# Designs tried in a protein design chat: VHH binders against Methionine synthase reductase (mtrr-1). Part 9

Target 1, 246 residues: Methionine synthase reductase (mtrr-1), of Caenorhabditis elegans (q17574r271to516)
Amino acid sequence: TKPFEVLVVSAEFVTDPFSKKIKTKRMITVDFGDHAAELQYEPGDAIYFCVPNPALEVNFILKRCGVLDIADQQCELSINPKTEKINAQIPGHVHKITTLRHMFTTCLDIRRAPGRPLIRVLAESTSDPNEKRRLLELCSAQGMKDFTDFVRTPGLSLADMLFAFPNVKPPVDRLIELLPRLIPRPYSMSSYENRKARLIYSEMEFPATDGRRHSRKGLATDWLNSLRIGDKVQVLGKEPARFRLP
Short names: E, the ipSAE of ESMFold2; O, the ipSAE of OpenDDE; V2, 0.75 times the mean of E and O plus 0.25 times the DockQ between their complexes.

## First folded at step 3 (VHH; framework vhh_brivekimig_d4)

Design a1 (from o10b with S50Y; at its last look DockQ between E and O 0.02; V2 from the best seeds 0.00; counts 0 for: pae E 15.9 > 2, unsure alone 64.3 < 65, placed apart)
Fold by ESMFold2, look of step 3:
Structure a1 (fold): chain B 246 residues (1-246), chain A 125 residues (1-125)
Amino acid sequence: as target 1 above (246 residues)
Amino acid sequence: EVQLVESGGGVVQPGGSLRLSCAASGFTFSDYAMSWVRQAPGKGPEWVSYISYSGGSTLYADSVKGRFTISRDNSKNTLYLQMNSLRPEDTALYYCAAPSDEELWQYLFSTGDYSSQGTLVTVSS
């Protein structure tokens, strides 16, 4: 399926009248316009949003790699023949002109908790002996419990790891190799009528934890919360099988 | 490890009933609104029902209104779906997830954590 644009026509806060918990609920309505005739959505179907990474996190990562000043320069991109997580649409021998900013904003998943191979690269990318020792512990067989407890379960992102280890300066090409592909985010429709789909969602927040200095919401939640009436957003069609197969 | 374990599925005749359970662990269940999502083989996911974190507010897809009832027990970290008057089109693999809070749901699937396998409901004569 190809992505297409829909128009944000309302964005409202919805208070849960039967809950004592203080959480923000949001309702977003998007207008499919002429695309409604091509698609037969019903209530309960999922909308898959093509959500960009936040500019501040992208800039932070690119600055730490020492490449922020060239982030908007055009460069060639290739796919490692052994893995196609990045730019899976491009054969391994074909170069694609893009920018580092576009790649880290649209193509790479910077929010998924780093795997142990990526943590190993971070360990190899610092001259601080305390940082190196800790990162090597996290990616070691002996450190599996620590990795689970402090990285995977809390859902720490690459930016969280770089914040916690300020002397780590990873090579950008290794990040491009090891970061997963950014995938569309599913949201179930609460209603669909007159070419308009309505979604309700609750905020999920990752509180400040060991290694994360700020509480944050999920990527899609933050982005949806930022939408205003009149914004155009990219969505995928009704059958995005990619959700089941990470 | 964040884990959602669905149970209670099975084979049932049209008009029958099933009660699904979802046992949650590894996160603060009572802080999250929850939903049931279902997926027939070869089709995309379909939202079924939503419940607020206190259980005070519920929503249902039109296809299941009046037949399904969502509930939760925050003291047991468990989400429920009572399914009555089942129809063949209810046949699907049922998952529990955080509704529209895609990050937790995606985290479970994107990290390769397969402990959330869903529970199969088959409605057949």
Scores: ipSAE 0.000, ipTM 0.136, lowest interface PAE 15.9, mean pLDDT 72
Fold by OpenDDE, look of step 3:
Structure a1 (fold): chain B 246 residues (1-246), chain A 125 residues (1-125)
Amino acid sequence: as target 1 above (246 residues)
Amino acid sequence: EVQLVESGGGVVQPGGSLRLSCAASGFTFSDYAMSWVRQAPGKGPEWVSYISYSGGSTLYADSVKGRFTISRDNSKNTLYLQMNSLRPEDTALYYCAAPSDEELWQYLFSTGDYSSQGTLVTVSS
């Protein structure tokens, strides 16, 4: 249930990383060290990597919220005493005392397609009437098809939405409230021996589309691709139910 | 400091053979897959061959399949490329690199600058 630190001891591409004909695959080996006892390995098991959000994307979002300058200041989350919401509570996936950068880097899934409630918040956070109109359409009952076709199906991220609607300035507290939990990503172990797990994964890529100006790699695979020998990463040996990252 | 030093290049006639070497230092060579990349005059870099960290797996570009053989000696921290049946189109600067060094590849493609000098292979009659 609690993540533990492992050491990357090998990392390599096992296919031509620049081939357009062959899907890119990479192999990573991690050493569990003293945490090996926490891993009850069975053939076919996966380890769950605590994947952080990209720093640039986090910065972009925080900037659009107008809070980039205070992103690293320690803050304490609290419930607004004037809230009319029933059973209002701090999300379980965030720390009460933390920083905005930490929350958006490790706790909140900014890559998941925004839900209709979040889109409504975006609609309310723009000074542009055309943007507001379109966003309200997407989060309306009448706009369900458009929402599905243009937001959910293509898998637009929060950043994609903010690019598409440049005048939207969302309140950071509402983002914290509505963004889903950033979930660790499972990868099957191809082998486990001598406290070391070997993983082979395929790189994922999302192409440019109407709502996504540029192609992007999958959050997890992009991060895994950035790992090098000597890196320390947080992992879980079993499927996490609920946890807070350190 | 990571160092890769290529050698073995030269001038050869079509149909000839050369063997390139790459001496690696500054990192655990045996933990990394390695690749050969070449840069022909006026062209962008081209991937040539790949070998896994253990040497158990090898890959080749279509342009060199059946003619080139990649190998490694982890005890010597050395990568090799045996080039047979050389063709004029094989003329290029040849570089060795670790495929896991993605930043290096990105840098190479974006700037055209190379971190190593490479070794020049010239195939001409």
Scores: ipSAE 0.021, ipTM 0.385, lowest interface PAE 4.5, mean pLDDT 86
ESMFold2 (binder alone), look of step 3: mean pLDDT 77; pTM 0.774

Design a2 (from o10b with S50Y S57R L59Y; at its last look DockQ between E and O 0.01; V2 from the best seeds 0.00; counts 0 for: pae E 18.2 > 2, unsure alone 62.5 < 65, placed apart)
Fold by ESMFold2, look of step 3:
Structure a2 (fold): chain B 246 residues (1-246), chain A 125 residues (1-125)
Amino acid sequence: as target 1 above (246 residues)
Amino acid sequence: EVQLVESGGGVVQPGGSLRLSCAASGFTFSDYAMSWVRQAPGKGPEWVSYISYSGGRTYYADSVKGRFTISRDNSKNTLYLQMNSLRPEDTALYYCAAPSDEELWQYLFSTGDYSSQGTLVTVSS
């Protein structure tokens, strides 16, 4: 599957007058240009957007890893030599030669809440004994409730964890190994005419409640809302054929 | 934590009917518009239907208009799709989604990473 560029040709807001809360809908139209002849789309087909991570979050993470100054240099990844089996290889979502900025912007999912292995790496990456103790508690069996209440339920990202634990300096190679692949985001087309596809989507926020929960919007929604007429965006025209019938 | 659980699929003859359900949890269901999406063998996901937060506005793909009816019960956090006059071309794995939320969207296309697996509809003679 190879991405190609499409052009944003309209972006406008609409409202749902029957909502019990004021909600907005966004409508964008993208022009497939010459790619339309190669890729036949019908209403109801999905467009897969290659949504980048926000630059401020990427820069914050790379700075904390101590590698922001080399973020645009080409580098080569290596396999962790500690594993017993050969299956400890470069994950399929990273490239052998690339830049750190490209990997953290387009390849790695930095928004998913960290799991136990990543939190353990954070614990190993601080010189502050209070931070280390707390992070070890969060990934321990006895700390499962605290992990749920502090990390999982509030939906804290890697950047949020690094902000909360300011002395953690994680090794960038462990983040590359442990962060999930950033996958293209599918959006159904409401119409397709003359090489142009229209999408209608709702702006949603998950509301904050008592405790550590905070209101937030999704990565793709924030990015789509930022698009202006004339922007070029990367999309995919194919999807995996993983569907099976009984 | 957000979960969408589809049910009601099965094998049915052409011209038959099925009613799909989508049970939602982990978010305030009544604040969100919802969609049904389907994926036929060898094809990409296809948007099927949309319903506004209150249920006051509905939209349908041309391929299902007049045969399918989307509805919701906000008191039970449940989305429905009544499918009538089913055709072999309706054979697909059916998912529910909030159209612009990529975490819920991700649940639509996961085969094992999330609780949502979709519900399979097979229309054959």
Scores: ipSAE 0.000, ipTM 0.116, lowest interface PAE 18.2, mean pLDDT 71
Fold by OpenDDE, look of step 3:
Structure a2 (fold): chain B 246 residues (1-246), chain A 125 residues (1-125)
Amino acid sequence: as target 1 above (246 residues)
Amino acid sequence: EVQLVESGGGVVQPGGSLRLSCAASGFTFSDYAMSWVRQAPGKGPEWVSYISYSGGRTYYADSVKGRFTISRDNSKNTLYLQMNSLRPEDTALYYCAAPSDEELWQYLFSTGDYSSQGTLVTVSS
């Protein structure tokens, strides 16, 4: 299925956003417009929002990779002819012709906890021997418990890892290769009428931990909170399989 | 409104000591790791030190290791930087920030997204 554009026609807080006692809830209404006829939506169905990564975080990662200055240059992805990997392929969630900024903004999940393969790449990308040692521990079989306790369970992001290991400078091509697909986020419709879907959501927040240097709002809810009347957003009516965002 | 106010800067001779403070308000200080960064006139910003939200972990740039000590008092919403054995090359505007990383703050400074006033440290004979 291909994403389609909808219009935000209302956005409001249904709880006090400044309350420390009550979880923040917000209501958004989107108009499907001409796409309504193509959709078979029923009340209660979910809409999948194509949520972008935060610009600041993307810039941070690209800077750390040393490629921020070329982030907006059009590039074509290709397989290294010298690769020894059998059946090497360009990830299905990225376009062959694109920009680094676009890929890291819309295609790659930079908030998902890095897997051991990615951590290994990070280990190989640091000039600090102590960082290298710790990262190698985390991606080793012996370090499985540490990996679980300090990376996976807390849900550390790529940025969190880069914060924790300040001398790591990962190669951008390896990140593109190993980062998972950024998946649209589903939200149930509280109502659907006259081509308009109403959604109510609760803000998600992740507290600071030993591995995460600061509290963080959920990717999707934080983005939803930023939406205003008149905004155009990309959505899907069905759960995407191997989908490439435009 | 988030506010970070640095203080404690001044003029000191080489080998001298200073203690910088950063008073934080407008956010839950204890939920954020903090960093010190510095920028000398005509030079790019440099990350100096990091402390975790609880104070359990600290990191230092190689240039200040063994000389500077970062600490925090969450009950007072205050970040500190004890600077010993100061050198002329330590002369800079010092900023506190949350969160901070060398590359992140280099980017923020380059784009003008970081607008703190900082506190001036001058090391001269």
Scores: ipSAE 0.006, ipTM 0.201, lowest interface PAE 13.2, mean pLDDT 85
ESMFold2 (binder alone), look of step 3: mean pLDDT 77; pTM 0.771

Design a3 (from o10b with A33Y S57R; at its last look DockQ between E and O 0.10; V2 from the best seeds 0.00; counts 0 for: pae E 14.1 > 2, unsure alone 61.7 < 65, placed apart)
Fold by ESMFold2-Fast, scan of step 4:
Structure a3 (fold): chain B 246 residues (1-246), chain A 125 residues (1-125)
Amino acid sequence: as target 1 above (246 residues)
Amino acid sequence: EVQLVESGGGVVQPGGSLRLSCAASGFTFSDYYMSWVRQAPGKGPEWVSSISYSGGRTLYADSVKGRFTISRDNSKNTLYLQMNSLRPEDTALYYCAAPSDEELWQYLFSTGDYSSQGTLVTVSS
């Protein structure tokens, strides 16, 4: 349930010499140390890595909220006493006492396409009447196709939306309330021996750019590829709990 | 206090070579993918090349493939662009950037969120 720290003890690239196209496989080994005593892993079981959001994107969002200069100060989240929701609470996936940088780097999924409730907040946060009109349209029943075609299907992130609507300056507390939890990434273990988990994965290729936006898929792989012997990473020993209503 | 300082530009003859450097400070360089972008006189910005966090993946614009090589040294917080077989069409101000995508890069560049001055490359007869 609670993530814990493991040590990277091996990080190597392996290239297939017989491939027509040079493809790199990566091997990473992490040492569970004392945590291994509670785990009964077998080859094929998943290890869940807590992958941080890219610092550039976090900084961009915090700057638009007007809070980048205080991003590293300790803060305590509190429920707005003017809310009409009797059972309103601080989101469970965010620590009550933390920093804004920590929240946006490790706790909140800033890369998932914003849903209509978040787009409504963006509409309320712009000084530009044209931006507000378009954002409200995307939240309407009649705008559902536009929302699907221009936001959901292309996978626009919050940063993409803020770029598209430059006068939107959302309150940071509303983002913390509405952004989903950042879900750890599963990787199958090729082996678990002597309290060390080993995983092997293929390095993803970038899509051709040719003037199109870069795919955000593969940034987790870039993070894994950056790992070196001696690095400490946060992992979960079990799949994160998910709640799905019937 | 994020700063990107480009250097290595100059005047070179067609067919010549030049190596650009970008010194990064004020952030953890090894956490970012990095890009080179250029702006020719009277033209809009053009993406040139990108490199992943580890250097394991590189991408190039079709106009520079086979002639330019992007690389990085994370121990020195420095990004490089080796330019070979230079053409007059390569004349531009060259900038380094750490965008998440092309649109975000255009926004950051247009607002001046990084104190980047660029380095001028002139290819002339």
Scores: ipSAE 0.000, ipTM 0.132, lowest interface PAE 15.5, mean pLDDT 73
Fold by ESMFold2, look of step 3:
Structure a3 (fold): chain B 246 residues (1-246), chain A 125 residues (1-125)
Amino acid sequence: as target 1 above (246 residues)
Amino acid sequence: EVQLVESGGGVVQPGGSLRLSCAASGFTFSDYYMSWVRQAPGKGPEWVSSISYSGGRTLYADSVKGRFTISRDNSKNTLYLQMNSLRPEDTALYYCAAPSDEELWQYLFSTGDYSSQGTLVTVSS
């Protein structure tokens, strides 16, 4: 489905935010405006937020790729004619004509822990032999335990990996190819009335695993907490068949 | 004010040992994995070692594996690098680095450095 813009009209606490026995809960109300006629929601239905990536992380990644100075220039993505892939194609989650900043802000998931193919690209993109060998080990069968314990379980992002390996300069087109689609985040509506939807969510944190002393809040929760009355946000009205509900 | 202050460098003969320290202030040290990076004269930066937030997992460059040991003390906000069996090739300016803090990221974008000072290790006879 096609994303549309809604307006934040309320953001408030619904429980005591200082009680140790009650987790902090927030209620956000969004106004569907003219889009309300296209939609027939009931309480308990999900609305999907298009959560943008943090600007500082996007800027850091684009700078490391050597393309920050052209990030806002309009560009067209195409299949590299020298590709050795059998069925090369532009990933379906990437817009054909756009800007690099838009792609990395709204289309590509930069927070999800890099998969092993992406780590191999990082290994291919460094001039430092020690970085290269270590990254190759992380994406090898022999390095599966280290990959799980250092990268996957702690949830290290692409930015975290680039920071840890300062000589890695990945080609931006390989990142566009391999980074996952940034998936809209589902939140259940507690009510829907007068073109307005109310959502209640908890500020849940998981305990720290090895690699972190405490869990950090997710991208969606941090973003929702930052919303103010008057903010305009992108949403999908209903779950596409391919999405999994929490 | 965010600071990373390296110390413990010096001049040592081949086969000797040094212990580097990195004192962190101005941020929650225990929230960050930490790395050691070195820069030999006339060369670009080289990653040396990384340690997880809890200290339970460590990674090493092949050139130092078995000789160097990274550790941390989160109660003292301090990162360590124990360097044994030092070789002339280990001669470099050593930096500590941390990811994922807005002030640290802004600093890195503006200067290109992880730390402005580092600690010099010279291995010579």
Scores: ipSAE 0.000, ipTM 0.290, lowest interface PAE 14.1, mean pLDDT 72
Fold by OpenDDE, look of step 3:
Structure a3 (fold): chain B 246 residues (1-246), chain A 125 residues (1-125)
Amino acid sequence: as target 1 above (246 residues)
Amino acid sequence: EVQLVESGGGVVQPGGSLRLSCAASGFTFSDYYMSWVRQAPGKGPEWVSSISYSGGRTLYADSVKGRFTISRDNSKNTLYLQMNSLRPEDTALYYCAAPSDEELWQYLFSTGDYSSQGTLVTVSS
């Protein structure tokens, strides 16, 4: 249930990464090392990679929150004693003692489309009346269709929303409260031999749209593409349920 | 390797005009909104203008509205900025980049992660 470290021992493109006709595929081999004996992996099983959020995107969000300068300071999360919320709790996917950078890098899913509650927070965090109006529409019952068509269907990220609404300055504590857990990504092993697992994956890409100003690679596949021989990465052997990422 | 090369800068008198170009390579140009950002001496970076991937939408900072026009030619992988009625306060290094967000560019400039050289525009009598 706890992540463990594996070593990347091979990484190569299976297809031409520059081909427009063929989807990019890459093969990665990881060595489980001393953990192999405990995991009982078999060919066809999946391993779960602890994928971090992109540093640039994390920095962007923290900057918009006005807290980039303190992003690496150790902090302790606590519940506001004056809160009127019943059963207020620190999210289970976030450590009590941590840094803002760590939380947004490893704990919070900033790529998932924001829900209506989060959009409401964004609406309350802008000084622009037009932005506020539009955001309120999107999180209203009447705006459900617009929310579906412009936010959910295209899969806009938090960053996409912040791009679209440049005057929004969200409070970081509300983001921590409302952002979903960043979940490790499963990949099936194409082979397993001598403590080494081989994985083959296809690169994911999301095109530019009216709501997404530029195309982007999938979080996991983009990260996997960045891996090189000698890299150490965190993985899980089972689907994480209540696990807190380190 | 992603490359953005700005050109067209120079010295011009107030009221004059310049046309900046940005040659892009190493990525699918048409898949990105493109922006112009500028940094004046001793000041932080300022967002100037953005254009959608198809060119159908354009955005401008209030300081340049009515004077500057952003355009692009996807067949040439080139971004343009037509600058008319130039003022001394327009003096700056001009950069092209994607994505189009002022806060993101401010961060890139502050950390030195932005690798483009920019093109210098000087407006002086």
Scores: ipSAE 0.007, ipTM 0.210, lowest interface PAE 12.2, mean pLDDT 85
ESMFold2 (binder alone), look of step 3: mean pLDDT 76; pTM 0.766

Design a4 (from o10b with S50Y S57Y L59K; at its last look DockQ between E and O 0.01; V2 from the best seeds 0.00; counts 0 for: pae E 17.8 > 2, unsure alone 64.7 < 65, placed apart)
Fold by OpenDDE, look of step 3:
Structure a4 (fold): chain B 246 residues (1-246), chain A 125 residues (1-125)
Amino acid sequence: as target 1 above (246 residues)
Amino acid sequence: EVQLVESGGGVVQPGGSLRLSCAASGFTFSDYAMSWVRQAPGKGPEWVSYISYSGGYTKYADSVKGRFTISRDNSKNTLYLQMNSLRPEDTALYYCAAPSDEELWQYLFSTGDYSSQGTLVTVSS
């Protein structure tokens, strides 16, 4: 199924956003417009929001790749003809013709903890021998515990890793290859009437911890918090198993 | 809770010296490269110096090269910055953090995600 556009018609805090004692909750109402007739939504069903990655974080990653200056240039992805990989394919979650900014904003999950294969790429992309050593340890069989404790358990993002290893300059094509798909986020409707769906959500926050020096807002809830009346957003009505974001 | 506490700042005359310290807690200090960054009033953040997690590799901005020395004691979870031959243009709030990238720091400062207070260095006659 293809995402469709809905209109934000209301957005308000239902709790005191400045309270340290009460978790921040916000209520958003979206109008499905002409798409309402095509939807089989019932009260209690979930809406899947196409949540983009933060622009500044995307810029950070692209800059570290050395490609920020060409981030908005249209490009066509292709398989390297010299590849020795059998059945090499363009990831299904990216478009063949696109921009780097678009891919990293809407297609790639840059918040998910990097896997060992990606860490290996990072190890190969640093000019610092000590960084390389540490990264190789993390992606080695012997370093499984360190990987778990340092990367997986804290839930470090790609940005966190790049922050921790400043000399790493990863190749953007390898990132595109290895980063997981950015998945739309489901939110249950508290009500649905007159083509309008209401949802209530709690703000998510990830505290500072080992590997993440600063607290971080959840990708989806932070984005939802930024929505205002009149905004147009992309949503899905079903689990996006084979969906490509526009 | 991750904490970085900078200290050692103060007022010094041009040509003087200061030694900054950063006490780290709440994380495995020895697993992370560290950097010093600074921000002058009305200016963006500026990367100053970098040190690898083991201390075996260091980098310096051209503006401080030959004058500043970064070091660390992993047994004490402490990062240091020895600043010699200080100049008025070195006046800034100095922060301790993970290895520096200008874009990352801009991001952190713009979003308010960076919670460190820094230590103020003032170089004036």
Scores: ipSAE 0.000, ipTM 0.198, lowest interface PAE 13.8, mean pLDDT 85
Fold by ESMFold2, look of step 3:
Structure a4 (fold): chain B 246 residues (1-246), chain A 125 residues (1-125)
Amino acid sequence: as target 1 above (246 residues)
Amino acid sequence: EVQLVESGGGVVQPGGSLRLSCAASGFTFSDYAMSWVRQAPGKGPEWVSYISYSGGYTKYADSVKGRFTISRDNSKNTLYLQMNSLRPEDTALYYCAAPSDEELWQYLFSTGDYSSQGTLVTVSS
C-alpha cells in the first residue's frame, strides 16, 4: 500500500553454473528493519522497488523544457487525468506539494519509448523545419514502419529523442500529461531471514544489430547495479501469502 | 540464448475462455518471476499479471482481476494465463515477460533472434 525504506546490506556477483554462455547475475540483500514485523515473506515472493530515473536524464529533459532552474521549487503534483491505475498496489494519485525534479525522478516514466502522441508534441515543439518534418513522418500513418523500426524496436527513450532532435523544446506540462506513471518493479526474493531479503537478477544485455541503437541494460538493472551497502531504497510491501500454488 | 514463445491465442466470443502458454528456454526459468503484458490495437503496452518464481505469489491488474489466472509449471519451463469471461476490451497481442518492466519493454519491441511475436487474442461477437 505505502512505500517504505529498506537498507542495502550486501551486494555480490553470482555466476550461473549451467549456462552455455557467460551470464552475470547479481545478488543484493536488503534489510527490512522494523518493517519486518508487519510482513510475512517467503522465498519466491516479490519485492517491488520504486526505481528512480537517472539524474542526468532528468536534468537533460528539464533543461530542454526550459525549467531546470526552477526544478526544485515547490508546486502541486498532478497526475495525468486520462491515466487509469493499472495495479491497486501502486500508490494512488498524490495530492501534495512537490517539485518538477521529484515528478520526473520518481513519478513519470521517462525511459519508455515515446508513443505517437508524444512524438506529435515533439514535432509541435521545434523551430527546425527538418526536425518537424521527420517527427511528423514518425507519427503519421505512412510512417508506422519507420516508427517501429527506429523508435519502438531500439527502445529509444524521451532523452534519446531529444538528443537526436536538438531544437525540440517541449512544454513540460504536455510531458507530465503524456508520460506514463513510473511503476514499482517487481523482483523475486530468493530468501528471507532475520528481516533481510535476498534477491538475484540477471545482468544480460540485449545485443544491438545493424541499423539500431547500441544495446543497453534496463533502468531497474542499472539502478540495482549502482546500489552500495548502506544505501536506502524505497519498496512497496506485500500482502500476506498463506496460500501458495504449486 | 534466451527465448520466450507465446501460444494459445485465437478468436473467441465474449464470455468465452482461452489459455495462453509461454515456453521458456535459454535460462533457468525457475529462478525468475514472470509477467503477462498485452498491447491492444493502437495502444501502448499494459501490464496484466505477475507470478513469483515459485508460483506462491500472484498479482493482477484491476481490469482482469477475478477473470484471469496466472500460473507456472517450473518442471516444463512454461508460464500460463487462463483467461475467463473474456470481453471485447481484452482483444490484444499478449506477451510474457521477464521481471523488469524495462526488460519487458525491450522484449516487446525487440526484433531478431531475441524477439517474441506474442499471441493474438481477438474477442468479438
Scores: ipSAE 0.000, ipTM 0.124, lowest interface PAE 17.8, mean pLDDT 71
ESMFold2 (binder alone), look of step 3: mean pLDDT 77; pTM 0.774

